VH-VL binders against NAD kinase (nadK). Designs and how they scored, part 269

Target 1, 268 residues: NAD kinase (nadK), of Syntrophomonas wolfei subsp. wolfei (q0aze0)
Amino acid sequence: MKIILVNNRFKENTEKKAQEIAGQLSALNVEVIIDNGLDEPYAGTVDFIMVLGGDGTMLRAARRYGQRAIPVLGVNMGTVGFLSNIEINELAEYLPLILREEYSLEARMMLEVAVFQQQSLLTRVFCLNELLLRSNSPRMLSFALEISGQKLEPYRGDGLIVSTTTGSTAYSLSAGGPIADPQLDAFIVTPVASHIINKRPLVVSPEREISLHLLEEREAIIGIDGQIKMDFGAENRVLIKRAPHPLLMVNLKAKPFFTSIDRSLQRQ
Short names: E, the ipSAE of ESMFold2; O, the ipSAE of OpenDDE; V2, 0.75 times the mean of E and O plus 0.25 times the DockQ between their complexes.

## First folded at step 18 (VH-VL)

Design TT11 (from NN1 with heavy chain R57K, light chain F55W; framework fv_ixekizumab; at its last look DockQ between E and O 0.84; V2 from the best seeds 0.73)
Fold by OpenDDE, look of step 18:
Structure TT11 (fold): chain C 268 residues (1-268), chain A 122 residues (1-122), chain B 112 residues (1-112)
Amino acid sequence: as target 1 above (268 residues)
Amino acid sequence: QVQLVQSGAEVKKPGSSVKVSCKASGGTFRSYAIHWVRQAPGQGLEWMGGIIPILGKADYNQRFKGRVTITADESTSTAYMELSSLRSEDTAVYYCARGHTWKTSHGYFDYWGQGTLVTVSS
Amino acid sequence: DIVMTQTPLSLSVTPGQPASISCRSSQSLLRDIGLNYLHWYLQKPGQSPQLLIYWGSDRASGVPDRFSGSGSGTDFTLKISRVEAEDVGVYYCMQALQTPLTFGQGTKLEIK
């Protein structure tokens, strides 16, 4: 059996814990690869991915490995989030189940984000939470939104978020988007500070495609899961689709979403 | 409680096809593989193939030489097994079973359907 | 394909007496993590197979403690310490190390 431990090299506690866990797994004849984000994703075949940290680390793991249809377990290390399933102090208890592959899986829809320069593909990324288009200045953007070829009225505002249902509790929520059941596949299109006060978020079928481009010669920024950033101009276009693969999240422990979100909101 | 309920008995002519269904309830359909095992009269158990519903990926026993097609509908928690070019030797009770891993290998079958008799006769 | 061989193919036992069934695989079923991918099933007359022992030695839910599984690698044994009338049926071992999954021939247990 081969397992990837994904941690954050900038968080010393996760690095140390990854090494400890690697030692424990090695003692059980499990081959371990540690991915702290420094190197390229491991290209070899693996049986399981364990994410040590918080939601940010999970997002990175999803982008790096989500397309490979490998079970991904979030192990929380003292952070607040929605993407971890067990706590680090529970790992020893659930390790036998992991090794026996006796766990349930949950498929989470991911985005396929393609950014073009005219007709040339600049980058293609799969992500778990959202794509953000925002102004790179204090001035509002004017941009076009198309959904499956349907051209909506031009948007004017600070930006736009296209999120998965998983991402609905992330930046989209802060921008006034709805909370969505993570078991539902859908796009959530949430305006960011639109000049139209009553511009409502859209819930869009995962079968549709979403296209964005600027209507003026302005500088903007594309953000993906809050971790990838790139410049976006008038000659660029974004195409967003449902990823051809879901992220396979491991559920070792029951974690009711709605009670969790309710509790989280009460803390704010 | 997890239950697997299969479709009713079938009588088929040689050369025809049969499609058997297996509906799962009381558990998580997407979490585990669904397997098909048949048993000819008075004979042992033979694994035909399995599917990972969450991936839609199926593995087959090559002894069937492509005659078997296994599918799954997550929306209805139902797995299907279609056997084509039926022969008299295909007369058997066909079982669906849940594998206790998400893979088509490694796991044990913790729950079984009631079986579906398929009779192939001219 | 991994070949599974059971012995004996039939067994007649007096109630209260012990029974033993052997299962041999053509290659080791022991994985690097120390787990044997060998499972036992019982098919009672007129019923579907039911899980009896999994991972070589673990009893399934509801299985009496008079049933036990042992062995590792290529040789496995199912034991019944005191056979009862309800134990009548055909016992199958199954390897799940790799596809295609394969079963033993089955061992028919009858009461004398």
Scores: ipSAE 0.650, ipTM 0.860, lowest interface PAE 0.9, mean pLDDT 94
Fold by ESMFold2, look of step 18:
Structure TT11 (fold): chain C 268 residues (1-268), chain A 122 residues (1-122), chain B 112 residues (1-112)
Amino acid sequence: as target 1 above (268 residues)
Amino acid sequence: QVQLVQSGAEVKKPGSSVKVSCKASGGTFRSYAIHWVRQAPGQGLEWMGGIIPILGKADYNQRFKGRVTITADESTSTAYMELSSLRSEDTAVYYCARGHTWKTSHGYFDYWGQGTLVTVSS
Amino acid sequence: DIVMTQTPLSLSVTPGQPASISCRSSQSLLRDIGLNYLHWYLQKPGQSPQLLIYWGSDRASGVPDRFSGSGSGTDFTLKISRVEAEDVGVYYCMQALQTPLTFGQGTKLEIK
């Protein structure tokens, strides 16, 4: 059996705990690959991914491994978030179930984001929470949104968020979007500081394609899960689709989403 | 209480096809592989294949390659097995079973359907 | 494909007497994490199969303690310490290490 153990190298306590857990797993003849973010993602096949840390570490794991159809378990090492399932002090209790594969799965929709320069693909990336288009200057943006070839009236403002339902409690919420049940598949399209007051958030079928491009020369950025930034200009466009595979989140312990909303939002 | 309920018995002509349903209740349908196992009269059990509902991905025993299609409908919590180009040796009871895990390997079958008799006769 | 071989294929037992069924696999079913991917089922007359033993030795819920499973790797045994009339049926072992999942031929247990 082979497991990837994902931690955050910038948090000392997660590195020490990762080594401790790797030792415990090795004693059970489990092969462990530690991913602290420094190296390229492990390319070989694995049976399970364990994420030590908060929602941010889970976002990185999802971007790196979410398209491989591998079960991913969030292990909380701090305050409550939206993406952890068990606490670190409970891990030993649940380890026999993990080895026996006696757990259920929840699917979480991901975005596939393709950025173009003119007609050429520059990059393709996957994300769990959202894509953010925003201005990188004091001036507002003028930009076009197309949904499955349907052109909406132009947008003007600071930017736009295209979120999954999992991302509905992240930046989209702060920008006025709805909280969505993460068991639903949908895009949530939320304007950021829109100059055009009648532009409301949209909830869009996951089967649609979403396209964005600037209508005027401006310096903008594309943000991915609040962790990756890319320059975006008038020569670029971005195409957003549902990713081919959902993130497969492990459910060992019931975590009621609706009763935990206020506590989890304080973690953000 | 997990329960698997299958569609009723069928009588078919050689060369036709049959589609057997398996409706799951009392549990989380998408998290567990659904398997199909057949048993010819007086014979043992033979695994035909299974489906991973959360991925929509089916795996098949190569013995049935090209003749078996296994699908799942999450909205109705129902799995289906369709067997085409029927022959007399396909006369059997067809069972669905739930694996304890999400994938088609590693599972033990903790719940079984009641079985569906398919008779293929000229 | 992993071939599963059961012996005997038929067994007649007086109530109260023990019974033993052997299952051998063509490949080891033991992973180095300590698990044997070998499971046992009982199919009573006119019924669907039901889980009896999993992971080679663990009894399923509601299975009497007179049933036990043992063995590891390629050689597994199911024992009934005292056979009762309700134990009649066909016993199957199954490997789940890899697809295609495969069963033994079955062992028919009858009361004499």
Scores: ipSAE 0.725, ipTM 0.874, lowest interface PAE 1.6, mean pLDDT 91
ESMFold2 (binder alone), look of step 18: mean pLDDT 92; pTM 0.950

Design TT12 (from NN6 with heavy chain H100Y; framework fv_ixekizumab; at its last look DockQ between E and O 0.86; V2 from the best seeds 0.00; counts 0 for: pae E 2.4 > 2)
Fold by OpenDDE, look of step 18:
Structure TT12 (fold): chain C 268 residues (1-268), chain A 122 residues (1-122), chain B 112 residues (1-112)
Amino acid sequence: as target 1 above (268 residues)
Amino acid sequence: QVQLVQSGAEVKKPGSSVKVSCKASGGTFRSYAIHWVRQAPGQGLEWMGGIIPILGRADYNQRFKGRVTITADESTSTAYMELSSLRSEDTAVYYCARGYTWKTTHGYFDYWGQGTLVTVSS
Amino acid sequence: DIVMTQTPLSLSVTPGQPASISCRSSQSLLRDIGLNYLHWYLQKPGQSPQLLIYLGSDRASGVPDRFSGSGSGTDFTLKISRVEAEDVGVYYCMQALQTPLTFGQGTKLEIK
């Protein structure tokens, strides 16, 4: 059995824990690869991915390994988030279940984000939460939104978020988007500070495609899951689709989503 | 309690196709593989293939030489097995079974359907 | 393909007496993490197969403690300490290490 431990090299506690866990797993004849984000994703075949940390680390893991149809377990290390299933102090208890593959899986829709320079593909990324288009200046952007060939009225504002249902509790929520059931596949299109006060978020079928481009020669930024950033100009186009693969999240422990949301909102 | 309920008995002509259904209830359909096993009259058990519903990916016993197609509909928690180019030797009771792992390997079959008799005769 | 060989293919047992069935695989079913992917099933007359033992030695839910599984690697044994009338049927071992999954020939247990 081979397991990838994903942690954050900038968080010393996660690095130390990864090494400790790696030792424990090795003693059980489990081969361990530690991915702290420094190197390229491990290219070999693996049976399981354990994410040590918070939501950010999970997002990185999803981008790096989500396309490989490998179970991904979020192990929380004292952070507040929605993407972890068990706590670090529970790992020893659930380790036998992991090795015996006695866990359930939940499929989470991911985005396929393609950024073009005219007709040339600049980058293609799969992500779990959202794509953000925002202004790189204090001025509002003018941009076109097209959904499955349907051109909407031009948007003006600070930006736009295209999110998965998983991402609905992330930046989209802060921008006034709806909270969506993670078991539902859908796009959530949330305006960011639109000049039209009544511009409402859209819930869009996962079967549709979403296209964005600027209507003015202005500088903008594309953000993916709050971790990837790239410049976006008038000659660029972004195409968003449902990823051909879902993220397979491991459910070792029951974690009711809606009750968790209520608790989270009460803390704010 | 987990239950697998299969479609009714079938009588088919040689050269035709049969499609058997297996509806799962009482559990999480997406968390486990669904397998198909057949048993000819008076014979042992033969694994035909299995599907990982959450991925829609199926593995097959190559002895069937591509005659078997296994599919799953998550919305209805139903798995299907279609066997084409039927011959008399395909006369058997066909079982669906739940594998306790999400993969087609490593798991054990903890729940079985009631079986579907398929008779192939001219 | 992994070949599974059961012995004997049939046995007749007096109620209250023990029974033993052997299952041999053509290659080791032991994984590096120490799990044996060998499972035992019982098919009672006119019924679907039912799980008895999984991973070589673990009893399925509802299975009486008179049933036990042992072995590792390529050699496995199913034992019934005291055979009862309800134990009549055909026993199958199955490997789940790799596809295609394969069964033993089956062992028919009858009561004398």
Scores: ipSAE 0.725, ipTM 0.876, lowest interface PAE 0.8, mean pLDDT 94
Fold by ESMFold2, look of step 18:
Structure TT12 (fold): chain C 268 residues (1-268), chain A 122 residues (1-122), chain B 112 residues (1-112)
Amino acid sequence: as target 1 above (268 residues)
Amino acid sequence: QVQLVQSGAEVKKPGSSVKVSCKASGGTFRSYAIHWVRQAPGQGLEWMGGIIPILGRADYNQRFKGRVTITADESTSTAYMELSSLRSEDTAVYYCARGYTWKTTHGYFDYWGQGTLVTVSS
Amino acid sequence: DIVMTQTPLSLSVTPGQPASISCRSSQSLLRDIGLNYLHWYLQKPGQSPQLLIYLGSDRASGVPDRFSGSGSGTDFTLKISRVEAEDVGVYYCMQALQTPLTFGQGTKLEIK
């Protein structure tokens, strides 16, 4: 059996705990690959992914491994978020179930984001929470949103968020979007500081394609999960679709989403 | 709790096709593989294949290659097995069963459907 | 394909007496983490199969403790310490290590 153990190298406690857990797993004849974010993603065959840390570490694991149909378990290391399933102090209790593969899975929709320069594909990335289009200057943006070929009236403001339901509790929420049940598949389109008062957040079928481009020359950026940034200008267009594969999140312990919202949002 | 309810018995002519349904209730449909196992009269059990609903991917026993199609509809929590080019040897009871794991290997079958008799005769 | 061989294929047992069924695989079903991917089922007359033992030795929920599984690798045994009338039926072993999943031929257990 082979497991990837994902941690955040920059947090001292998680690096030491990752080595400790790797030792425990090795004693059970489990082969462990540690991914601390420094090296390229492990390319070989893997049975399971264990993420040690908060939502940010899970977002990186999802971008690196989410399209490979590998079960991913979130293990909380102290800060309560939305993407962990068990606490680090519970791991020993659940380890036998992990090894016996006695757990259930939840699917979480991901975005496929394709950025073009003129007619050429520049890059394709996947994300778990959201894509952000945002001005990179004090001036607001004028941009076009198309949903499955339907051109909406132009937008004007600081930008736009296209999120998954999982991302509804992240930047989209701060920008005025709704909290969505993560069991639903949908896009949530949330304007950022819109100058046009009639632009409300939209909830859109996951079968739609979403396209964005600027209507005038301005410096803008595309942000992915708040962790990846790229320049975006009048020569660019972005196409957003549901990703081919969902993130497969492991469920070992029931975590009622609705009753936990206040506690999860009160933390960083 | 978990129940698997299959479609009713069928009588078919050689050369035709049959499609058996398996409706799951009482659990999370997409979390577990659904398998198809058949049993000819007086014979043992034979695995035909299974589907991983969360991925929409099916694995087949190559003995049936080209004749079996296994699908799932998550919106109705129903798995389907279609067997084409029927022969008299395909007369059997066809069972669906739930694997305990999400994939087609390693799992044991903890819930079984009631079985669907398919009779192939002229 | 992994071939599963059961012995005996038929077994007649006086009520209250023990019964033993052997299952042999053509290759090891044991992974390095110590798990055997071998499962046992009982099919009572006129019924669907039901799970008895999984992972070689673990009893399924509701299965009486007179049923036990043992063995590892290629050789596995199902034992019934005291056979009761309700135990009549056909017993199958199944490997789940790799596709295609394969069953033994079955062992018919009858009383007397």
Scores: ipSAE 0.553, ipTM 0.792, lowest interface PAE 2.4, mean pLDDT 90
ESMFold2 (binder alone), look of step 18: mean pLDDT 91; pTM 0.944

Design TT13 (from NN6 with heavy chain H100N; framework fv_ixekizumab; at its last look DockQ between E and O 0.83; V2 from the best seeds 0.00; counts 0 for: pae E 2.1 > 2)
Fold by OpenDDE, look of step 18:
Structure TT13 (fold): chain C 268 residues (1-268), chain A 122 residues (1-122), chain B 112 residues (1-112)
Amino acid sequence: as target 1 above (268 residues)
Amino acid sequence: QVQLVQSGAEVKKPGSSVKVSCKASGGTFRSYAIHWVRQAPGQGLEWMGGIIPILGRADYNQRFKGRVTITADESTSTAYMELSSLRSEDTAVYYCARGNTWKTTHGYFDYWGQGTLVTVSS
Amino acid sequence: DIVMTQTPLSLSVTPGQPASISCRSSQSLLRDIGLNYLHWYLQKPGQSPQLLIYLGSDRASGVPDRFSGSGSGTDFTLKISRVEAEDVGVYYCMQALQTPLTFGQGTKLEIK
């Protein structure tokens, strides 16, 4: 059995814990690979992925490994978030189930984000939460949104978020988007400080495609899951689709979404 | 309580196809693989294939030479097994079974359907 | 394919006496993490198979303690300490290490 431990090299506690867990797993004849984000993703086949940390680490893990249809377990290490399933102190209790592969899975829709320069593909990324298009200046952007060939009226504002249902509790929520059931597959298109005051978020079928491009010579930024940043100009376009594979999130412990979010929102 | 309920008995002509259903209840359909096992009269158990519903991916026993198609409908928690180009040797009781893992391997069958008799005769 | 071989193929036992069934695999069913992917099923007359022993030695829920599984690698044994009338049926071992999953020939247990 081979397991990847994903942690954050900038969080010393997660690094130390990863080493400790790696030792424990090795003693059980489990091959362990530690991914702290320093190196490229491990290219070999693995049976299981443990994410040690918070939502940010999970997002990175999803981008790096989500397309490989490998079970991913979020192990919380004292952070507030929505993507962890068990606490670090519970890991020992659930380890036998992990080794016997006796756990439930949730399929979480991911985005396929393709950024083009004219006709050339610059980058293709799979992500769990959202794509953000925003202005790189205090001035509003003018950009075109097209959904499955349907051209909407031009958007004017600070930006736009295209989010999964998983991402609905992330930046989209802060921008006024709806909270979505993570068991539902859908796009959530949320305007960021739109010039049109009553511009409403859109809930879009996962079968549709979303395209964005600027309508003027302006400097903008594309952000993915708040971790990847790239410049975006008039010569660029972005195409967003449902990823061909969902993230397989492990559910070892029951964690009711709606009660959890209610508690989380009360704390904010 | 987990239950697997299969469709009723079938009588088929040689060369035709049969599709058997298996509806799961009392559990999480997406968390477990569904397998198909058949048993000819007076014979042992033979694994035909299995499906991982959450992925829609099926593994098959190659001895059937592509005659078997296994599918799953998550919305109805139902798995299907279709066997084509039927011959007399395909006369058997067909069982669906739930694996205790999400994979087609490394698991055991903790729950079984009641079986579906398929008779192939001229 | 992994070949599973059971012995004996039939067994007649007096009630209260012990019974033993052997299952041999053509290759090791022991994984590096120490799990044996060998399972035992019982099919009582006119019924669907039911899980008896899993992972070589663990007893399924509701299974009496007179049933026990042992072995590792390629050689496994199912034992019944005191056979009862309700134990009549055909016993199958199954490997789940790799596809295709394969069963033993079955062992028919009858009461004398």
Scores: ipSAE 0.857, ipTM 0.934, lowest interface PAE 0.6, mean pLDDT 95
Fold by ESMFold2, look of step 18:
Structure TT13 (fold): chain C 268 residues (1-268), chain A 122 residues (1-122), chain B 112 residues (1-112)
Amino acid sequence: as target 1 above (268 residues)
Amino acid sequence: QVQLVQSGAEVKKPGSSVKVSCKASGGTFRSYAIHWVRQAPGQGLEWMGGIIPILGRADYNQRFKGRVTITADESTSTAYMELSSLRSEDTAVYYCARGNTWKTTHGYFDYWGQGTLVTVSS
Amino acid sequence: DIVMTQTPLSLSVTPGQPASISCRSSQSLLRDIGLNYLHWYLQKPGQSPQLLIYLGSDRASGVPDRFSGSGSGTDFTLKISRVEAEDVGVYYCMQALQTPLTFGQGTKLEIK
């Protein structure tokens, strides 16, 4: 059995805990690959991914491994977010179930983001929460949004967020978008400081394709999960689709989304 | 409580096909693999394949040489097994079963359907 | 394919006496973490199979403690310490280490 153990190297407690857990797993003949973010993602076959940390560490794990159909467990190291399932002090209790593969899975939709320069694909990335288009200067953006070939009236403002339902409690929420049940598959399209009065958030079928491009020469950035950025200009466009595979989140302990919303939002 | 209910018995001619349904209730349909196992009269159990509903992917026993198609419809919590190019030796009871894991390996079958008799005769 | 071989194929037991069924696989079912992917089922007359033992030795929910499983790797045994009339049926072992999943031939248990 092979497990990837994802940690945040910059938090001292998680690095020490990762080494302790790796030792305990190795004593049970589990092969452990530690992913602290510095090396390329492990490319070999893996049975399970354990994420030690908060939502940010889970976002990185999702981008690196989410398209590989590997179960991912969030293990909270302190403050509970939206993406952890168990506490670190409960790990020993649940370890037998992990080894026996006696757990359920929840599917979380991911975005597939393809960025083009003119006619050529520059890059394709995946994300769990959102894509952000934003201005990289004091000036507003003027940009076009198309949904499955349907051209909406132009947008003007600071930018736009295209979010999954999982991302509905992240940047999209701060920009005025709705909280969505993460068990739903949908895009949530949320304008950021729109100058156009009737540009309201949209909830869009996951079967749609979303296209964005600038209508005027401006310096912009595409942000991915608040952790990756890419320059975006008038020569570029981005296409957004539902990713081929959802993130497979492990459920060992019930995590009641609706009864915990207030507490989880206080942490953001 | 998890329950698997299969479609009723069928009588088919050689060369035709049959599609057996397996409706799951209780528990989450997406979380567990659904397997198909057949049993010819007086014979043992033979695994035909299984589907991983959360991925929409099926794994097959190659002994059936591409005659089996296994699908799932999440909106109705129903798995299907279709067997084509029927022969008289395909006369059997066909069971669906739920695995305790999300994938087709490593799991045990903790819930079984009632079985569907398919008779192939001229 | 992993071949599963059961012995005996038929067993006639007087009530209250023990019974033992052997299952052998053509390759090891033991994974490096110490788990054996071998499961046992009982099919009572006219019924669907039901799970008895999983992972070589763990009893399924509701299974009486007179049933026990043992063995590792390639050799596994199902034991019934005292056979009762309700134990009549066909017993199957199954490997789940890899696809295709395969069953033993079955062992028919009857009461003398």
Scores: ipSAE 0.616, ipTM 0.827, lowest interface PAE 2.1, mean pLDDT 91
ESMFold2 (binder alone), look of step 18: mean pLDDT 93; pTM 0.954

